# Ledger of designs, part 12: VH-VL binders against GCN5-related N-acetyltransferase 10, chloroplastic (GNAT10)

Target 1, 215 residues: GCN5-related N-acetyltransferase 10, chloroplastic (GNAT10), of Arabidopsis thaliana (Mouse-ear cress) (q9c7g6)
Amino acid sequence: CASTESLTSLTQNNAAEIELKYLVSQHGWDVRRLNRDDEDEIRRVSLVQAEAFHIPLALFDDFFFMFFQAEVLSALLYKLKNSPPDRYACLVAEQTSETETLSSSSVVGVVDVTAQTESSVLRYFPGVEEYLYVSGLAVSKSQRRKKMASTLLKACDVLCYLWGFKLLALRAYEDDAAARNLYSNAGYSVVETDPLWTSTWIGRKRRVLMSKRFS
Short names: E, the ipSAE of ESMFold2; O, the ipSAE of OpenDDE; V2, 0.75 times the mean of E and O plus 0.25 times the DockQ between their complexes.

## First folded at step 5 (VH-VL)

Design n05 (framework fv_dalutrafusp)
Fold by ESMFold2-Fast, scan of step 5:
Structure n05 (fold): chain C 215 residues (1-215), chain A 121 residues (1-121), chain B 107 residues (1-107)
Amino acid sequence: as target 1 above (215 residues)
Amino acid sequence: EVQLVQSGAEVKKPGESLKISCKASGYSFTSYYINWVRQMPGKGLEWMGRIYPGDSYTRYAGKFKDQVTISADKSISTAYLQWSSLKASDTAMYYCARELYSSSWYAFDIWGQGTLVTVSS
Amino acid sequence: DIQMTQSPSSLSASVGDRVTITCRASQSISSYLNWYQQKPGKAPKLLIYAASSLQSGVPSRFSGSGSGTDFTFTISSLQPEDIATYYCQQSYSTPYTFGQGTKVEIK
């Protein structure tokens, strides 16, 4: 059977088509690039990420959530408009379906991939000039998380290969064992930990830099 | 059953090296942090650091970072606490503990029986 | 680092008495507070997690309350087997820190 991870036989035009269709299809999940022309899908993505990263408040939470989601949406729209298509992607996951009609509501997982040149990361990789940064990994509350998140990370690997990057990097909270285990199982290794003193400022939890290198 | 079994008591001289162990059984060793806690004679509990065995990530309390090394061996489900050069002030009971967690809390639910380390000239 | 101040340092009570121990954090730790019991010569044992949740197998006479910076641990009816030192611990951020301990003795 055809490997969803095989890219060795692809031409440049065929590889570009994969970016517009499914990058990865496994374990009942299909991952593709966000449709920039679908405003409903863009709003759905911002909702999925806002729900995953929102800190609930006892009073006026609906009001604050609305503003947080608007901020997420504005940032997404800005990146979609101002980023080259081979240096930024928002990836969406939807359940494999026999239906021919797609719906914005079918999007249940999201991850962002952005080309970066930050010295705080590159200082640990002397031969590397730029890397792809993985962020905003979010899965809707009602779905099975482990296999979907794993498939989204697999799609990041595919983009890294297609775009010619050698390094994927991300940050995770050091005490988020579930996230660290997910990234470790996806092939990421710990590189750096935020300085200990950062946790003394406003009680913020420490993060660790993780990376995955390609030859 | 879920348990942590620590190595036996040690009597050492200042300047000697030492490595004590904490062997886990009855659960997925790579899925939980293992913490090390010191208790000096007649004193309270001090958190030293922890390791996540799945990826060998370590975190230390500032005062212990340059004094000890925490490591783990996944093949035998064992965590370690090591000194390159012991001091008399290292005399204490050392406990290992598993860190149980959820999205809104963390707690040490299973503890080893403790390893007494005595350092004297 | 978050400092945990525990009081009292020791207390003596009679069997059947209500015992109260308090813990104060130097900054807000939400409900990331645990209570441990340590009997002489033994390893600590988890009694309460998330400020107020009773660990499985622990008698219902033990309870915890509080959030933010001020926390309370209560033994509703002290029993002879409760002779121990009790410690609070914040697990909000590393380094994790313990209170100095409260030694509970029976008169």
Scores: ipSAE 0.006, ipTM 0.461, lowest interface PAE 14.3, mean pLDDT 82

Design n06 (framework fv_dalutrafusp; at its last look DockQ between E and O 0.41; V2 from the best seeds 0.00; counts 0 for: pae E 5.2 > 2)
Fold by ESMFold2, look of step 6:
Structure n06 (fold): chain C 215 residues (1-215), chain A 119 residues (1-119), chain B 107 residues (1-107)
Amino acid sequence: as target 1 above (215 residues)
Amino acid sequence: EVQLVQSGAEVKKPGESLKISCKASGYSFTDYYISWVRQMPGKGLEWMGYIDPSDSYTNYAGKFKDQVTISADKSISTAYLQWSSLKASDTAMYYCAREWELPDAFDIWGQGTLVTVSS
Amino acid sequence: DIQMTQSPSSLSASVGDRVTITCRASQSISSYLNWYQQKPGKAPKLLIYAASSLQSGVPSRFSGSGSGTDFTFTISSLQPEDIATYYCQQSYSTPYTFGQGTKVEIK
C-alpha cells in the first residue's frame, strides 16, 4: 500500500514531461503519449482508431464511417479532459526520424491505457485493487509494420511501472489466433475462457481475458 | 532449412578494411531483423546492432556506433558487417543472428566469422 | 543501458544434479528475458524465451522462471552434454545486453 501511494505521487508530478518524451524507442518506432494540447494530433489518432475498428457497410458506408469517427473522437476527448494524467493515456507510435524532429510526425499506431477497478477482472486477482487496462490497439497498414504492435505493448509495460500498477489486462477475440499469439509472446496469459457452448449475442463475439502480472 | 551462413575467417592487419557477410536462406529475408553479436576471445557476448533488411533501418549499441557499418542487400538475402579501418582490438568472433518477432529473441545464428587483426 | 548480472560465474556439478543459474536486471524488463547455451567452439543456441517458454526441440530438463528483475534458469538433472556456457539476455530495450555468462562443468 505505501509503495503504491508514493509512486502515484511521483507519477502525478511527472505526467506533463512524459507527454513529450518517448516511452520506448525501438525497432524503428518511437512511442510517446498523445499531446493533449495538439488538436490536429487528436483528430489524426481518432482517424487511426476509426479505420482500424470500422466494419465497412455496403450501404451508406461513408456516412457511417464519419459518424463512427466522430464517436471515437468524442470518447477520446472526454478521456483526455476528464482523466488524471496517471490514470489514462493514449499512446502513439510514429516512425523514427533520421533527422530527429519533435513535430510534423506521422502517427501510424495507437493504444489506450486506462486505470480500472472492474470486478469482472479483479475477481481473478485476490489482493489487487486496481489494474491497467489495455484497449484500442490499432496499427495502420504500412510499408514497414514489423514490431510496431509489440513496441506499443512494451510502452504499456513502461507506463505500468511508472504508474505503480502490478497488473495489466486486456481482452482478445477468442478466434483471433494472431492477436492471442502476439499477447502471449508479450507475456500475457489467459485468465478466463468461456465454455464451448457459450454463444455470443448477434454482433458480440466471444473474448478471452488475458493478463500480465509484475513483481 | 532456415539458415544463416557467414563468410570465412579473415586475417588482417591494422588499418585495413573488411566486410564480412551473412547469407540467409529458408525464410523471407525482409521479414526479420538481423543482429550482429561480437565475442572477444575468452569473453562473453556483446550485441553490436541490427538492421531491418526491408528498409535498411539500423540501430547500433553505443560502443559500436561509428566503429562499424551494418548493411544488407535484399536481392541476395545477405547482411554485412563492415570496418573501414581495423584495429587489433577488433580481433574476435562475429555472429549474425535472426531476431525473432517477439520477444525479440535470437532464434537462428550463423556459424560465426573469426576476424584476426595483427601485425 | 540495462545491466544483466548472472550468478554464479562458473560451477561444477555431478551428472544428475539440479543446477540453478540466476540473472538479475538493473531495472524491470518485464518478461523479456532469453537464455542461450553456447557449447565450446559453437554458436549460441536459444533455449528459453520470454522468461519461461521452452524453445522447440529443447529437452524438458531445461526451464526458466521469473519476471521483473530476478530470473532463474534450471537444469533439473545435469547431463554430460550440458557442458557449456549459459547466457541470459534482455530483449526489453536496445541496446540488448547479455549477462556475463555461467560456465557449467562436470565434476
Scores: ipSAE 0.187, ipTM 0.662, lowest interface PAE 5.2, mean pLDDT 83
Fold by ESMFold2-Fast, scan of step 5:
Structure n06 (fold): chain C 215 residues (1-215), chain A 119 residues (1-119), chain B 107 residues (1-107)
Amino acid sequence: as target 1 above (215 residues)
Amino acid sequence: EVQLVQSGAEVKKPGESLKISCKASGYSFTDYYISWVRQMPGKGLEWMGYIDPSDSYTNYAGKFKDQVTISADKSISTAYLQWSSLKASDTAMYYCAREWELPDAFDIWGQGTLVTVSS
Amino acid sequence: DIQMTQSPSSLSASVGDRVTITCRASQSISSYLNWYQQKPGKAPKLLIYAASSLQSGVPSRFSGSGSGTDFTFTISSLQPEDIATYYCQQSYSTPYTFGQGTKVEIK
């Protein structure tokens, strides 16, 4: 049974969905939350992150890459299923499209944002009980267009504001000047560097904790 | 040395076309955006738009979208700002500026091209 | 479009004075604010980016602070060569917008 109320509700819901779909639309990039009901998009995201963070091996690398991607995928699925909608988001970047063709293959950038309460971070911020942790920032290897990483980081700022958090935090390797400069230029400041003994352990590199505060 | 060198001053009549240039040197031209900024006599700065020379992607401020065309030629590391039909209100100093990918700031500026449009 | 409002529009100060200029955005721009110096007859020069980062080669007497909507630019000890118009500019979203400028003169 059709009704005026139902039609009005549908129109309102569609407008609200469109308005909230893109957290940031800048520089030819649209950033939104991952569609957790789209299995192809979830797989695409895991591929983008796996390619960015995979350490190539000399022999059987294809096998080990598939294994690594499967682990990335399973971790993503776990977070999507078990996190409240205002405590975890996987943000995806895609090219601004005027054709309204939205497909999983259009996702070319990813970043994860997770609400955390770790004392190792909170001890530097008296009065703060919870923060948003930024991780897994990855850009597709085939992508050449500029400003995607900056747009993803701006989307993290927007999400921080929308969820009512006052603090964004992330970690970068101490020796990764490119990443550290990217985050500094996005307004993050160094809070603490891992102890010197961290670099004396095989396979472990020192990291810096960086943060961005909001009034 | 990183620099942007702009074409010389222009004196034009309303209705005439004009194309001014901004030549880059000392860096990889396709690694940075080029923005155009207008400054009317005695007034402040207005961003007009930018171009990504690597793919010719352009983004314009709304008020300038139908007034000017921004283009670039990678082979000679030169960006352009063009009018099909000038108006007296186009009288201004025009700057080109190199834009970092992040922190999205104009770190290198051209010396400016003065455009005067009068009868 | 994001509107940027600077205050004051002009000021006169003595050499050695602390000079403060403020810039307000019509909506939150996080930390994406730049400060430029323009001397008479010259192109603008970048002084501060990302609200508080000093551009290479710029004297340490220049500093910036703030986040969200309210930003401050400070010259800790005004020098004769600092006579110029100063502009804030948001780079949070296109179209990028500038404040109207603050003219700094020496008494």
Scores: ipSAE 0.664, ipTM 0.831, lowest interface PAE 1.7, mean pLDDT 87
Fold by OpenDDE, look of step 6:
Structure n06 (fold): chain C 215 residues (1-215), chain A 119 residues (1-119), chain B 107 residues (1-107)
Amino acid sequence: as target 1 above (215 residues)
Amino acid sequence: EVQLVQSGAEVKKPGESLKISCKASGYSFTDYYISWVRQMPGKGLEWMGYIDPSDSYTNYAGKFKDQVTISADKSISTAYLQWSSLKASDTAMYYCAREWELPDAFDIWGQGTLVTVSS
Amino acid sequence: DIQMTQSPSSLSASVGDRVTITCRASQSISSYLNWYQQKPGKAPKLLIYAASSLQSGVPSRFSGSGSGTDFTFTISSLQPEDIATYYCQQSYSTPYTFGQGTKVEIK
């Protein structure tokens, strides 16, 4: 009976300290939690995510992008404000300072981690009451290094451990082989694929539910 | 078959330069990092650094920073470890290893290159 | 740098014995711990990755457990071919660091 007490004390006192510490530091990247008090950082994060998930339209692309960015920002702010610190985190990747590259401490990668209890996911995992949902994985176009996404995913694993979760889940587009391979390499396995009929909806891509379980 | 084949044993004098090689085969060379690990005689394993062959990004352990240079030639799927000036203390077995991503484990190892530096 | 403390430094056991090696990290490394076997005159071989995952082709008598700072490597039934030095390695952050090794011998 390893005393449950030691895990609880690490969770409460460390939440504040965790915000300032890197969850992962490797491959030239430092990953930490988004600073909730830094509005500029929040905006930068929203921009990175917006750029990553924006579908360019030929006409009025800038206008649509601005609206999309505003939506992403609003959603991010809502999550930051309304989610407990141990149930939501936006993780940001920065270039490690030792790397002489002149680029300012700019957020170059982002991922969201949210605690969820969706029955549609949990039905596949008997005995699991909740899981961490990984979403919004975005890497800046200007600094696409091969290991950034992996480092962000690793940070999600660390966060999963720190928060005492046993299951990570994410959704990848079925047609995005690169993303699926990345997640597979990260230890995620396919749980479910969206039904074929979902692809008939103009503009909706089929997604694959993938999960990573910790013992 | 996935393998790493290292260059042969080297006997050098202090002050000499040396470049040893690690040739990869059986997989996409640019998809995995190559790490170098030192093992001094009768001692444990020491991670020296790695290279991303895709863009030649390198990271060194502090102890080995500026002491060695890790490089790669992706055209021939070969990684290198080099010294500009060897010391007697560089006498060791040197292993190259493929780094498996996210587990960040060394799943494939070269056979090792013994470097002996003696006056 | 993360320090890895491995225990014991050496052990001698009989064939069929259960062998246990421990590794402690100076800080939490989650599950990013690997175990390697190095036979005399040979390169290390990956046995366990991610603290508890058995590498493909590795006998089931080898296992790993633990998370955070404390990890355990186990050989359920020691075989003659298991004579080697075993190393833990953290892959949580660079620089990667190894334990000092555990030499396993047969009585």
Scores: ipSAE 0.260, ipTM 0.734, lowest interface PAE 2.1, mean pLDDT 87
ESMFold2 (binder alone), look of step 6: mean pLDDT 94; pTM 0.959

## First folded at step 6 (VH-VL; from n06 with light chain S93D; framework fv_dalutrafusp)

Design n07 (at its last look DockQ between E and O 0.29; V2 from the best seeds 0.00; counts 0 for: pae E 4.3 > 2)
Fold by OpenDDE, look of step 6:
Structure n07 (fold): chain C 215 residues (1-215), chain A 119 residues (1-119), chain B 107 residues (1-107)
Amino acid sequence: as target 1 above (215 residues)
Amino acid sequence: EVQLVQSGAEVKKPGESLKISCKASGYSFTDYYISWVRQMPGKGLEWMGYIDPSDSYTNYAGKFKDQVTISADKSISTAYLQWSSLKASDTAMYYCAREWELPDAFDIWGQGTLVTVSS
Amino acid sequence: DIQMTQSPSSLSASVGDRVTITCRASQSISSYLNWYQQKPGKAPKLLIYAASSLQSGVPSRFSGSGSGTDFTFTISSLQPEDIATYYCQQSYDTPYTFGQGTKVEIK
């Protein structure tokens, strides 16, 4: 009777070590988990995400943006507070320090990874009980380099492996060909497309469910 | 057809400069990184570095940093590897390769350029 | 730098034999391992990517497995045309690094 206790200790120690190390370091980018204790970093992350997903409205753009940012921040804080460390991670990308550009260790990319059990997704994957949902992929406008998004996605793959998941899923907008191509190149395949009737909702764009499975 | 075509074999003396080329065709040149890989005679493969042709961003392996320069001309879909001053130890086969993203695999290779440096 | 240790350095087998090559990474590289075939006087060719995915156009007798630090490349039935040197390569981190290679010969 090899005691079940030894397997749990390995997982906890691995989770703590993961927080301090870069999950991926390549292409001039270092990707790590968001520091949950760094409020300033959390704010920076929320800003990057808000900027990426904000739809500019003409007259009151600044005001709306501030509210949107606050919402993003609130959501992020909620996830950080209420999600187990092995079931949620916000990943941040930083410029590798060896690059001479004096730009402060600023978060330049963000992606969220959340463990999910949504039946609407799992129905396509018999035998899979859980998957990691990739969301909130955002790259700073000032640092939109081609490999940033792919490096973040790679970090998601690594995290998937570390947490023992076999499936990653994400949703891309159907009209965002660039994003869909990125995900396709990253090994994601189309699983489902939102019904046409969903596009009739004023302001809701159709999304495509995409997944990446690990053998 | 997607292919990388490299320049021909080079015979040089120590101290001479050299620039070899890798011409891409059959795909969008700026969509993929180009890596250079060295293979010394009878030895294994060594990644030297890569270039993003879209903005000419480069990354070198430490061993090759400041020893070679990787560049690209996107107007003619060509990547380059150059030496300012060749050494006898630079005698090797040099391959260019296209990097396929996630995973970063080399899916297309040039035929190789043999560089011989002898006194 | 991530070190890749490939084993064996060389092997000789008969046509139809199962051939196995191993590659070990000095640290976890998840599934970011590729396998290449290099025939004499030719450029390397990608066979397997992401540890276990077969490259398009590659015969099904080639396969890869493993994750983390330990990986295996297999030829289920060795053919005469498979005479080559095989290399593993990690794509987890830069600099990309290759194994030392395994020379496969036919008896």
Scores: ipSAE 0.544, ipTM 0.831, lowest interface PAE 1.2, mean pLDDT 88
Fold by ESMFold2, look of step 6:
Structure n07 (fold): chain C 215 residues (1-215), chain A 119 residues (1-119), chain B 107 residues (1-107)
Amino acid sequence: as target 1 above (215 residues)
Amino acid sequence: EVQLVQSGAEVKKPGESLKISCKASGYSFTDYYISWVRQMPGKGLEWMGYIDPSDSYTNYAGKFKDQVTISADKSISTAYLQWSSLKASDTAMYYCAREWELPDAFDIWGQGTLVTVSS
Amino acid sequence: DIQMTQSPSSLSASVGDRVTITCRASQSISSYLNWYQQKPGKAPKLLIYAASSLQSGVPSRFSGSGSGTDFTFTISSLQPEDIATYYCQQSYDTPYTFGQGTKVEIK
């Protein structure tokens, strides 16, 4: 643990080592893996995720948001504790510091990447045995930042290469044109949509499966 | 209508300074980067650098670092490319282009500014 | 810097011909490759982004494909107005870099 903290400190103050720490450092955004030993960072990430995906309730919303955030935090802690380091990553984005110290930055964007073998995806890709699933892409609710989401998606590409996968997959709601456009611009293509019988009447929206293949 | 309108052609002597402009209209200027691209006579395209107009963050290609200055004035939606001391090798067409968030393509281009530097 | 190499540097073809231009990156750039058309005396025009996505208002005879290091650009049926120089450009990382261009002419 002490050796891990020593290496992290070295990379914070050395430009060459800082570049090796970051998966992508572009456009004023640094994307790296969540530091699983930093409890404040884990809590910040859970807040970004909770704010992005919370469904506000008309009554007692502040109470239910705190409960939802606790659930998100618990799920994140479980994945960090129980996933092999080369099969799960929570990627975090922060603004590049001019001095490049992490202590002057805060996490403003996140995305999860998980190795999966679900047949609901693999049935469309003969010869592919595993893929990386991209989920939970979220930007801080009060932030309007150029190229943050795109830089997070580029970091997913880097992980895909580093971990030896040939396929990235994700799902977006069919009626979310902004998300679908973002993923299409990042090179994802629609593979399949949920059957038409899945409707909002039961509180579930239709989704599209999108994928990005590498040669 | 989204467009970038550049300042007119320039004829200069070596050693003179120059500042050319790129005026944006039809969109929120601070939402997109502005890139500058050089095309020397009879040659291909070279990316010079970009600016984020919202906070003046800049990034330069190495060969242009310290050779030019990219700036922007967000109050008038205008980006600039400037030289403190022109060289004959700066003779080229200079384009500004709007850089679209992901895939970082240049979707809108200015008409170009021809800069001729000769004695 | 990521070097982009286009092939061929020039070509001539007849109206209606299928034209293919290739672009190779010196390292993987995933799908972050764009294609531009530049007609004489004009600014470049974006045709294809993200390797294969057609820009709005661009005719469907233009297409792109590839990922990683090897990319292709295709005009399915060459038209007289397609006389231009075509450039690939990687947008994976700065400095963004262009191929040297491919001049397309009509026989």
Scores: ipSAE 0.308, ipTM 0.703, lowest interface PAE 4.3, mean pLDDT 83
ESMFold2 (binder alone), look of step 6: mean pLDDT 94; pTM 0.959

## First folded at step 8 (VH-VL)

Design e1 (from c16 with heavy chain S53P G55S S56G; framework fv_trastuzumab; at its last look DockQ between E and O 0.67; V2 from the best seeds 0.00; counts 0 for: pae E 6.2 > 2)
Fold by OpenDDE, look of step 8:
Structure e1 (fold): chain C 215 residues (1-215), chain A 119 residues (1-119), chain B 107 residues (1-107)
Amino acid sequence: as target 1 above (215 residues)
Amino acid sequence: EVQLVESGGGLVQPGGSLRLSCAASGFTFSDYYIHWVRQAPGKGLEWVAYISPSSGYTYYADSVKGRFTISADTSKNTAYLQMNSLRAEDTAVYYCAREWDLPDAFDIWGQGTLVTVSS
Amino acid sequence: DIQMTQSPSSLSASVGDRVTITCRASQSISSYLAWYQQKPGKAPKLLIYAASSLQSGVPSRFSGSRSGTDFTLTISSLQPEDFATYYCQQSYSTPYTFGQGTKVEIK
């Protein structure tokens, strides 16, 4: 069990060693950074995210899903290739295995963390120059309601601390009460809601900007 | 009605063993984490252990680690606390409680069962 | 382990009084804090979850707030049934830990 003591020891080790260590181990889930050298894991991650965010269409759903998955994968690969290690992380959750057997770690949850300097967000936080943006939170359908999402969010907190950031931000859909409640429970507060006129755009759902500040 | 009912408490000698049961009803047992919390006479609340019945994952407080075992039978909607090598300091009312994904709090408690460890 | 320092350990108040109980976490726990009420010989009852969310069925005179690692339970107007012991509890990290408790007694 990565006790809080393990977190303090992680602060002293080089950024490279952090990649393979669990950021959080709780409630039967281990959360770590995505292994950038594991193509299979990257594909698994893209699938988990694609499944979570795919909107089913009545016709040719499988075809559209495949394309969507490919887009998600491409975006992920781009971020992994072009982002500095201390500016981007894809975090993955896997089931805590009691047995040392290298069982193929099945990724069952994912979240992206990206360093950002967007003025539209920073305007609400005087004196803050940058923040970590949390996005792409996805949990496998079979593993929902098992505190995986909360564990992933806690891992974001840990990463925020390790990288020296003071602000986390995310966007949730206004109509997704479950997500908003999850984030609120995790300590995120509403900062801004998209204007009502943005909902008139075909296909755009209103989002709520939420943030968590560390003192 | 949603409820938890503890049983199995009693008087035991130091070094003895006791098994507590927590019977759940009125909800899907596997959708929750089940916790044991104890309270010594006239003292505060102390977290003891929890289990995810769906995964079998368990975690223990250091004070009971190696002596207590939490388990669950999903077919019976019952959680258990096997207590071995009991000590006088283990004397307490033992509560079982459920924790939901949201909220991260104990929203349902049993009435508790008294465990007395005395020579 | 995360320590929860609860204060005061006890207080005396009258019906109608505003009562405030504080809990400080040894480290950041975000909003993973709950408040419980316990009456003698009874199990704890959840009052507040996620630092400030009122549990269903709990009177609106109860409220929770957060400032960093400081958490406050407020009873706006104490009622006769509110004389009890109150506990804070963090669920941010394992092991879960409780505050020492605050006994609210009748003056």
Scores: ipSAE 0.825, ipTM 0.909, lowest interface PAE 0.7, mean pLDDT 90
Fold by ESMFold2, look of step 8:
Structure e1 (fold): chain C 215 residues (1-215), chain A 119 residues (1-119), chain B 107 residues (1-107)
Amino acid sequence: as target 1 above (215 residues)
Amino acid sequence: EVQLVESGGGLVQPGGSLRLSCAASGFTFSDYYIHWVRQAPGKGLEWVAYISPSSGYTYYADSVKGRFTISADTSKNTAYLQMNSLRAEDTAVYYCAREWDLPDAFDIWGQGTLVTVSS
Amino acid sequence: DIQMTQSPSSLSASVGDRVTITCRASQSISSYLAWYQQKPGKAPKLLIYAASSLQSGVPSRFSGSRSGTDFTLTISSLQPEDFATYYCQQSYSTPYTFGQGTKVEIK
């Protein structure tokens, strides 16, 4: 019922208020869109993403991390600036008890959702012209077991419905069993695994394409 | 061994109160959501309430909201259901169950405790 | 609230039969559906989660599938120990809700 009332509220609100309304509120987690006018929140989101995907080095790691974080921030700013608001969203998760402040200091999880038309995906879905691509799912280490990642994925389902898409897609590393289990439990199915010797790059890990129909 | 054990069921008069306990063992209690689900005699399952022991967040079914209170004590690995203003329709076996993030389902259930509300 | 409509309400079958139970959600719930088995006097037991994933320790004759808002539990070869009542349950949105149950009896 909280999700039903949240959906109704979102369909009736202004664009600015939509970014502040929660798409899903469950299990003590509130998921909303990143406020694109809040530079402190954008920077904090880029830190969460950078920390989740950084591969630490024994030497000079602090310098490499700062460079990586700057690259993540730049990519996020580009998507926010150049994407229509109904075709891209950065979703953020925060603890419910901290929502009234709207300080954004409580953000502990993020995921990106982007409308795409790549043939590398669409070739498996004849008749489908567009899909939503889920990427950059990152959660704080201490919160992994507390439904935050699952709640973020439920919010992706809500956006898929609200924006009128019928297909969600994502890629996970072949050797990341935890991520693959999370997505499988959320209803994603494997579509294609990269061949061992085709299309691979030097030092590039293999990924699996996973998808979910939404209707 | 992972288990949940309910206790505190019994016979009560309409308008009375009763407190149920759900004792957990064999797993990290604060990592899971604890739910109460009830089943009236000869009827199906009805979800009642849940709590996140780590955050204290709670949610209740409309049929019990304002009358039942769920709580947890992480130092005792125990969840509680305080049932007030009991009615005949609350007569049921009450189960506690845990919910894990990855499976998103109730993978462990207690044995149930019977609550009978009768004059 | 999301209503889960389960059918049939009861059925009887012989050992070795293929049994199919269906559950329909009143709105999209993605794959957030579980199936439980309950024997008389016992707590429910999880069989299937995420619509189609088999819980550890559950025999492989049990399977689940989804088509839109329609969900199916299948027992490929019914065994005597499968006499029970089966429930579906959505976990997409609170309040979580159950189907009314399907009683499976062995002829």
Scores: ipSAE 0.119, ipTM 0.656, lowest interface PAE 6.2, mean pLDDT 82
ESMFold2 (binder alone), look of step 8: mean pLDDT 93; pTM 0.948

